# VHH binders against Dimethylsulfide dehydrogenase subunit gamma (ddhC), part 13

Target 1, 240 residues: Dimethylsulfide dehydrogenase subunit gamma (ddhC), of Rhodovulum sulfidophilum (Rhodobacter sulfidophilus) (q8gpg1)
Amino acid sequence: DSLNAGNIRLVDPEETVPVIKIPDGIYLRTPNDPDDIIWARVPEFRVEMVMAPPVHPSVGLRYRDEYPEQDLVVQLARTSERFYVRLRWVDPTRDMSTLRDRFRDGAAIEFSESDDSVSYMMGTDAESPVNIWYWHPDGDRVESLAAGSPGSLTRLDRQPVTGASEYRTGHGPDDSQWIVVMSRPLASEGDHQVSFERDTIPVAFALWQGADAQRDGLKLVSLNWIFARMTPDAAPAPGN

## First folded at step 4 (VHH)

Design a17 (from e11 with A33Y S52T S56K N58Y; framework vhh_enristomig)
Fold by ESMFold2-Fast, scan of step 4:
Structure a17 (fold): chain B 240 residues (1-240), chain A 122 residues (1-122)
Amino acid sequence: as target 1 above (240 residues)
Amino acid sequence: EVQLLESGGGEVQPGGSLRLSCAASGFTFSSYYISWYRQAPGKQREWVSTITSGGKTYYAESVKGRFTISRDNAKNTLYLQMSSLRAEDTAVYYCAARTSYWLGSKYEYDYWGQGTLVTVKP
């Protein structure tokens, strides 16, 4: 038990986290439903997110040291046929939480094709490209992308990832959250789509929150890779 | 136009100390999170330490308690104070400025310096 009531365990950079296997005989009728009862059985983890630098110097003057660092809550699960990620985060544009602001939000998970950090290195990133699942709020559209060296970002021919989301308002602005689920069949088709036949997959995250650059658009990323372990060990059989 | 220039490497005895510096130019240094990486002969580059724009620090397990990362935003300079050096710390040390624009922007890349050699010899 790594979780406390009201507290969610913070995962360090490069820490290994389990992808929870949903037991045989449990079928998700609405696999991407953020409120599906199965999510109560999947442990939550917090990932520290840090602000990406602004594209314009004038935008940078509006960011304070305290603003950009916020947690992302992550849940990872799989069935025999599909991989699922569920992301949950507080809306950092709390004062401006309107319908228009919601259209500016976005979330992504990045999967490294390498089992080490070489994908962060400009000299080797072309040899270790990454697969990115980018969720768009304007229809729960998810784009499967490949990225390697700078300028090599490509929208992949196959788009196998499905998304669903919920914006949940609370009693105060700090209680308002986006909840996003993305999923894809475990079977991989086409170049640069992540393979789930690996034991452990480096993953990283990004969030786009609030408004565009003129209105303090906020971009947050996980500080480094964490490692998703695809086949967590099962408990020993009773009586063994 | 972005440049990172490392300095401070050299030869040192086991148990010794060195301070590495990385001078940055061509970007808004204070807004970036900056890392130290190293590459030993015949091995892949490995992450050593990161400091965020807010000043939070993270360390690889192999250097935790021995190395200290810091930044001086007024001087656009990153530092790595290394103590209790071991033979296995021998490597070329690289400064890297990392952005999180993964998605096709000209800012979605890591900037790297030329490196500075640290040799730990008896």
Scores: ipSAE 0.005, ipTM 0.210, lowest interface PAE 12.2, mean pLDDT 70

Design a18 (from e11 with A33R T50A S52T N58Y; framework vhh_enristomig)
Fold by ESMFold2-Fast, scan of step 4:
Structure a18 (fold): chain B 240 residues (1-240), chain A 122 residues (1-122)
Amino acid sequence: as target 1 above (240 residues)
Amino acid sequence: EVQLLESGGGEVQPGGSLRLSCAASGFTFSSYRISWYRQAPGKQREWVSAITSGGSTYYAESVKGRFTISRDNAKNTLYLQMSSLRAEDTAVYYCAARTSYWLGSKYEYDYWGQGTLVTVKP
C-alpha cells in the first residue's frame, strides 16, 4: 500500500536533513516519474504544515485561532546532474470525480538565497530573498519565482524546473494523495536561482487547497526553516 | 470535548426529501472542513459531501445534483438537504470533523457523530 505512511518520522524545527546522492548506474526511467523505483531508496520525512499567518492583514479582520493541521511528506535526492524533490500530501475534501477540482491545488518548495536562517516567512525581509519552485497541477507547470518582501513575488526569466504529478485515490477522498516531483539541473543560470554548490540550504514548504488560495481554502506553510545538506559525509556505507 | 450530534433521519419514499442536521460543540466550528459520510448495511463507510471553512462544497458522484451541503457558523450546525432519494441512499449518515491530515497516522476523520438512520422504502 503505497498510500500508507505510518512509519515516517516528523522532523524537528530547524533540523538538518540529508539530500541523498543517487549512486552512479541507477537512473530515473522517465524524468520526474513519481513512481520510479529509486524513490524507495530515498528516506521520507514529515514536515508539519500550519495555516499561514496573513502577510497583509486588513484592519479589523479576525484571525482564526484553530485551523486543521496537515503534514507533508518530503524526499530530497540528487544525481550528478540534477536535484529532485518529491512531495506527497492528503487532499481529503476534494470531489475526486471532477478534473477541475484537481487543478485547485498547489505546492511549493522555497530555498533561502542566504545561508543565514534569519526568517522563516517568505517576503518578510528585503535582505532575505528566496527562490520558490511553485507547482501547478494544470499541465504540471512549475514556476521559478523570487521574493524578497511582501508584494515582491517575481517570475524569473529562466524557468529551468520541470514537474510531474499523480493524484491517487484511496478508499475515499479522505485518504487520497497528491504526489509531486520537481527537478532542476544542479548547474544554476541567472539571478535568484538557488545554487546547489552550497553545503547546506535552508528550505521551507507551502501547500494550497481550495478554490481560491487568497480568499477561500487553505494556505499551509512549514513552521521553520529545515536545512537541506547538499554535501553528505563521505564515510563509506555500512559493510564496506 | 469535541461532540457531533446528527438528527433528521427517518423513513421516506423514493423521490422524497429529508434534511439532516449535525450540531457541533467543543471546537471552533467555522475553522474546519466538515463532511458527511454514510454506511449502508454490509457496506464500507463512504464519503458523501464536504464543505470547507470558506463555504466551498464537494460531492460524491452518486449524490451530485440531488444533495446540498451547507453550514451555519453562528449555530455551529452542518446540514445535508437530500432530494430525489433512492433505495440505494438507505444508510446511517455521519458527520465528521478532522483536526489534522497526517499521513499514515489516520486516514479517517478524528471526530465522528453517532449517526442518523435514513431509510428509503417504497
Scores: ipSAE 0.013, ipTM 0.301, lowest interface PAE 7.1, mean pLDDT 73

Design b02 (from e11 with L103I; framework vhh_enristomig)
Fold by ESMFold2-Fast, scan of step 4:
Structure b02 (fold): chain B 240 residues (1-240), chain A 122 residues (1-122)
Amino acid sequence: as target 1 above (240 residues)
Amino acid sequence: EVQLLESGGGEVQPGGSLRLSCAASGFTFSSYAISWYRQAPGKQREWVSTISSGGSTNYAESVKGRFTISRDNAKNTLYLQMSSLRAEDTAVYYCAARTSYWIGSKYEYDYWGQGTLVTVKP
């Protein structure tokens, strides 16, 4: 895979993107190998990442003189057994925290548990919860979390999501990237784990870039929901 | 208006030390990764070191163990502590802020300072 993005399509808010069915018979060396050649067959799309929306209406939008402009390149795929997300983004330094604070670098995909139109802020109430897969670079740990309102993160009892990553250094800091794959079996076990039996699932993304000791971390988020459409299994070939 | 202003350069003998500073204004300094680059006479500009918004550092192989990058977010200032200086470290040193982390970017939105000259002579 290449580290450039000259022709990767930028998706609009609330646009529908496909989750590609990986053809039967393709062997994956590991479920979460970020360099598996299968990823060359999965369409990439680009998401603009912005500073997290303010909670208080008096706090205005941030602009690039306050925060760097950032994109996130996303690929979504599934097999008959598992769902996969692959994320990559430019990061000039390899940030691996050995601390157990909340200022860790990370990446997340958020799944709405409802097909309803809702604010994409982490759950607006208990009836509009989201499932979050939060990747941490320390040990490629992925936490499966639930949120029912802003600030109501709950670590779920079952932790079915596996992660793998590579920090790929180029000729200088401007071409260095994190590449992260997260995956989970399609079968859902336990409350608030996203169900992949739905035709379309609203998804959103977040990046944590670390922070000063007196902040809660620089959180970049995607604008609005993007709708991930599950590609169904192909019909059996006639006579096979 | 975004500005980066370097200072602290000068003449030093081989094996000596210098501390460079870069004062930043016009943007939220603490939110950005900031880098040091250098350009020797007649040569292409080369990357020296980067410090992330979170304080993680990265260095070019030629300066590892000799240079230390740091930042003071309260002062909006970037530093480069240089030790064990060699003749080949003679260059104009620039600080640079990358304002876009879009994959495929080629410095289109980077801010650069005017530079500070470091000369290593006996």
Scores: ipSAE 0.364, ipTM 0.668, lowest interface PAE 2.1, mean pLDDT 77

Design b03 (from e11 with L103M; framework vhh_enristomig)
Fold by ESMFold2-Fast, scan of step 4:
Structure b03 (fold): chain B 240 residues (1-240), chain A 122 residues (1-122)
Amino acid sequence: as target 1 above (240 residues)
Amino acid sequence: EVQLLESGGGEVQPGGSLRLSCAASGFTFSSYAISWYRQAPGKQREWVSTISSGGSTNYAESVKGRFTISRDNAKNTLYLQMSSLRAEDTAVYYCAARTSYWMGSKYEYDYWGQGTLVTVKP
């Protein structure tokens, strides 16, 4: 339907969400197809997205009237061979860079490489890095990146993540949305690529919108880690 | 408090041109996508055009190639340049700012102006 969004649950900060296992022998009809029927069997959840927080909290209070509020609908699934994430969000225009100095739309999922407390915006230091899958609409290009310290964003030598997308136009701009699927083999190759052998992986999200060149783009982020549970039907942790 | 004020409407003959303006206040105009909607007598509101914070544009099929949306962030003003006007373009034109893109909350956070009337008469 347009968005069918009235019944999608908003996730709590630091909530644990399951990664849904697709039974072996059942393959997506078209790999990375955003509209593959299998996605109807994967529960959706919503994440609140806000303007990337400034260094000073007092400055952040002034953003209440400065930037649009946004949510992001997320689905997480895996097979015995691959991990999949599907993202969708309302975007009234398709910002794709072609002419002049314009920024394009983008979306990312960020994985903590450790169980320690780490800044999801960028790594807090090289000992607590994060792996970022950054989707670009031009050619459905996905970059696998690492961030360890402020300003240390690095494109990794191995680029194992594939993506596919659809910009679905509605009757008006409030019904238009991006739908993006990214996936990678569960087997990890190379330094700083996320390992899916962990029971639970902290994940966070980011969205980019077209913006004035001087502002270097508008970035929306999820405020807190959520935890992707790789082992289905695991006993709940104490306090969760 | 968010306020949107349209101007520039009037009477014009078929094939003529008009430029509409929308003055915005009460929010950081440059950070939001802003839209034009219209409502013809006895009809429901219809989306016309949107411009993103970065300047990317989108248009309803019925106005594509005839209307041009633009913005001046220094003046907190949205424009709609209308050319090759037709009788079917007769409507009250509204600008609208959507300050939230939450799924399932469409229209709840939209701010609307009071409108400006465009009449295309032979």
Scores: ipSAE 0.316, ipTM 0.659, lowest interface PAE 2.7, mean pLDDT 76

Design b08 (from e11 with W102R; framework vhh_enristomig)
Fold by ESMFold2-Fast, scan of step 4:
Structure b08 (fold): chain B 240 residues (1-240), chain A 122 residues (1-122)
Amino acid sequence: as target 1 above (240 residues)
Amino acid sequence: EVQLLESGGGEVQPGGSLRLSCAASGFTFSSYAISWYRQAPGKQREWVSTISSGGSTNYAESVKGRFTISRDNAKNTLYLQMSSLRAEDTAVYYCAARTSYRLGSKYEYDYWGQGTLVTVKP
């Protein structure tokens, strides 16, 4: 994958993004592989990631004035049986260690359980809860979480989301990238797991950068909902 | 104003060691990944090593096991400890900071130092 694609469209706040239907077929059931050729047929979109608003005064004091600028490239697809999200972003070093003094990288997609929800950090109101798929690079673990208010982040009893990833090194730090795929059956089981029976689902994203254990890692978020629309159509032309 | 100032270069014999420093100012040093590059006479710049804000490191294959990158966030300083130096390590060494990983922008580093010369003479 080339990271220097000027044809990748930047998605505006509250814009609608199609979830492409991958035709059912024997060779098209490999989308869990981040490098599967089918991903060349799914439109890429860019989301600008910004530093998460400070929750604690100490966090605000340390991170208020400056953070790295970061784009996240997103692809959304489905088959007749599963939903897929593919994320990729530039990351100069591979932070996978969970040693005492280090944090690992991470990525998440957040689904609003309500069509009327606004963009929130983890901890939306209990009457507007969100389902979060949080990918961890060690073992490609994906946690399905629920958030209903600040500080109410809860690991759900059922963990139906499958993850797969690749860290690619390039000819220098600006060519290195994470590529992550997360997927789940379209059928929803259990409370607070996102339902794909909806025509349109508000989604948001988060990235974690590795940091010392004595400091919180930098968390980058998309602040506004993007509306993912389930579509039966063939993949549209990228960036049109 | 963003500045990166390299120091510590000089002449050394094969098998010797040098420690390079890069003093950073004008940005929040601890928030960014910082890299070392080098350029030998008549050649293009090549990447040497990177250290993330969290302290994870990457190295070019040619320097693995011989060079160690480190950072001191309290001093806003990047280091490159070089050992077992070879004639082919002769180059001007540059400190570089990239503050944007946005796509569709140029993939040049946003900020470069002036460089420090390392000469390995037999």
Scores: ipSAE 0.340, ipTM 0.665, lowest interface PAE 2.4, mean pLDDT 77

Design b13 (framework vhh_enristomig)
Fold by ESMFold2-Fast, scan of step 4:
Structure b13 (fold): chain B 240 residues (1-240), chain A 121 residues (1-121)
Amino acid sequence: as target 1 above (240 residues)
Amino acid sequence: EVQLLESGGGEVQPGGSLRLSCAASGFTFSSYAISWYRQAPGKQREWVSTISSGGSTNYAESVKGRFTISRDNAKNTLYLQMSSLRAEDTAVYYCAARTSYWLGKYEYDYWGQGTLVTVKP
């Protein structure tokens, strides 16, 4: 199956998107099943992913014009007990490499721990950390990480996020895709794990592409926060 | 240039101890979380331990209680003290420094050349 990203609505920078509440009594057949029928009921949106800007001269020198812009298709849902994110993107080659000098394919969702921290640039918000859920294809391992100041990345003591994935091979160009689901209980435990008690949570995304043995992998990022709305929309007042 | 250089590997008997070192240069060592990984012949690369910039530590279940990760920021050096070594600990051990790229910033790992630890079967 083709990703068909062009038929999926592109989210605007800083847009608020709803986290869809799955009604009580509806159950995912298997937690994190990427093909569970419930996902047909969750609206998709598209995030434009761009090559991360170079910070060091070495990173800039290694940027390649051959890496195109890529779209990430996102679905956000929750039950009364868990938060779910489902990601889909085109990857014509399945990269499971574990070689010493290679990066694996990977995907991440990043949650701001502060509602006010919409710009994480080098040197601007040392006290506004981000919780990152980083999915690795080998074993569907998800790392829960905290990142604060530039250069500060910590693996958290609690690892509450579970993941599942499918690499779906298509028959035409750009028909092959990764499908990844990550989920965690709504109840937060431990420092720097995202709190789902907030009405709105700034989120962003990253994708890692494999690289040549002589180079690091390259990261695609969503440059702008979007805002995940945890509370359902109140019915609009009559006449408003 | 970011460089990581592991040392301290060698042959050891079961139940023995070794201390691995990773000398780092080309970045602000004290600001980064740094990890040890290992890869045995024919196996996938396995995470062993991480120490944060703030000194918090975490360990893979297979090494918990036997290995101790530490850092010396004045010497830009990471250590892994290994005790009660087992045959299944035989692997090439790699030091990895994770650089962060916040939203709009690049994230990647720098890897060393590795150091071989052999525990006799």
Scores: ipSAE 0.000, ipTM 0.113, lowest interface PAE 16.5, mean pLDDT 71

Design b14 (framework vhh_enristomig)
Fold by ESMFold2-Fast, scan of step 4:
Structure b14 (fold): chain B 240 residues (1-240), chain A 120 residues (1-120)
Amino acid sequence: as target 1 above (240 residues)
Amino acid sequence: EVQLLESGGGEVQPGGSLRLSCAASGFTFSSYAISWYRQAPGKQREWVSTISSGGSTNYAESVKGRFTISRDNAKNTLYLQMSSLRAEDTAVYYCAARTSYWLGYEYDYWGQGTLVTVKP
């Protein structure tokens, strides 16, 4: 297994990527196991992550200097019963933060509820609602949230998303990475939960670092939507 | 792209009045709560006032009765009418639009600010 993200294809803005259908009769060893062998057969792609704009220009400039360029490695798969996302990234603040800060990191995937064109400023317009799956490192909790209405972000009454994670160390201190898997049944229940009956779903990503005091400008986000194609004809790629 | 542009700052004498404006673009202005913040030299940024999408207003204790926040949705513009200005009101004033984003919290879109100096 390689921790080197440099050899993984960087996805283009607004690119369509297939969600890989795992054939019937193949079972994950444990639901959400981030080390399951099937992941070697799902193509990886990189998403460019940037600090969430806009913040005060001087604050934003300062924090860009403190956070090196970061890529998020993403894999998308499904069975006949569930949708899976696997996220992998190097901790970009390991040398600047305490060990505690590593355990306060978060990761999210965001699904647009609209099939129309969307901006990278997701959740900033009442007409463009989104469903968010937010993974918390403490206890592998995943919250299903909705955003896009005036007021505060809403925690949804139904919480159908499960998660699992692994923090893996490499040979060097900067080779350490988080691996996170989130999944949910394909059947959608309740308002604002993403529907997987769509042919293509716009998705975006976020990585959160640090304490609540840093939340307003210290998270990394993908700049553009990527379109996840739910076609049943996409087969797992051969392992490396 | 979301943009906020403040204007109306300048020098004023104690007891004077000044009106600040914030022009917004790139989002549905009328749907969001918009706030004024300020930062004096060597001090932390502090919240001044907020107006909700429905027009409800709230103020920091230090400015209640002296400042009035308002909005004009047809012009996508936020205002802060300041009266009875004091030396301690000297600061760079910023408007901020709070939006909901990933990870269950709101963040502010900020303008570049406008300087208010209260000089005797």
Scores: ipSAE 0.006, ipTM 0.137, lowest interface PAE 10.2, mean pLDDT 72

Design b16 (from e11 with Y107S; framework vhh_enristomig)
Fold by ESMFold2-Fast, scan of step 4:
Structure b16 (fold): chain B 240 residues (1-240), chain A 122 residues (1-122)
Amino acid sequence: as target 1 above (240 residues)
Amino acid sequence: EVQLLESGGGEVQPGGSLRLSCAASGFTFSSYAISWYRQAPGKQREWVSTISSGGSTNYAESVKGRFTISRDNAKNTLYLQMSSLRAEDTAVYYCAARTSYWLGSKSEYDYWGQGTLVTVKP
């Protein structure tokens, strides 16, 4: 059986979604554990993933013959100290590079460093720099990258993001999925690392499926930003 | 038009071997994970094996170690090498591809071949 995920809501382009605050005194059982019970408290939403580059709907029908359609289920949460993202998607086989020059899977979240509503794929907009957290299944490694500032994709000096994952096999390919958690301290250090001191942060997503994550790789992207709204800390109760 | 065409079935004795082929056309074969399914007389269709666009493989427990799935992207062809065949492997074998991978969706494959019959006779 699958996760019974048929009722998860699909977000609209440029919709605002909440980042849920984990209450004081509650913490994840194991850091970044994808199966931690706390995730049952965090609302899920779906993001439609399309082949990069984005295409008009009439051209998109042609892409049904070239690439599979995909969704991505997302959960966003934070504690008083860390920001968390949890990603789930169907992947009929576990593509993991144990040797050099092999195909591999991957997943990323992109944060806009500005509050501008700039609609674009993850990449090279130098006037709207972005911070990317790129998860690799090989060792659950997460790279913190900058894109578009001042030019191409650049690996940042500080690497504060940690990741963990599970490939859950079902009884058939339609039941198999990756579950990935990435997290970072709320405090930001260094240029181009996303700041969580903002009340709303534009985010976007990408997936790589079984091919080189370059020109000829199968790369799926969310077409539009969605806006992650940080849930503020509750004020202490008066008198106690 | 998307088409999948299986071939290579036939009658074989227990312990024998067969190689099935699936010729694909009308879509970018190399971009898709492609699966083998089978349906025995009077039973529901069951999954046998899948190969990803990157070449990683999965197998149903009942065939693991006996069957090998492979693909040739230059020829747009999928293969299933079957060895140590048993009476319970008797079925029509289908090549199948999906155009969508949405969490929680029922197992509905968009593209199916006509099937090729494998009969394991004593």
Scores: ipSAE 0.352, ipTM 0.666, lowest interface PAE 2.2, mean pLDDT 77

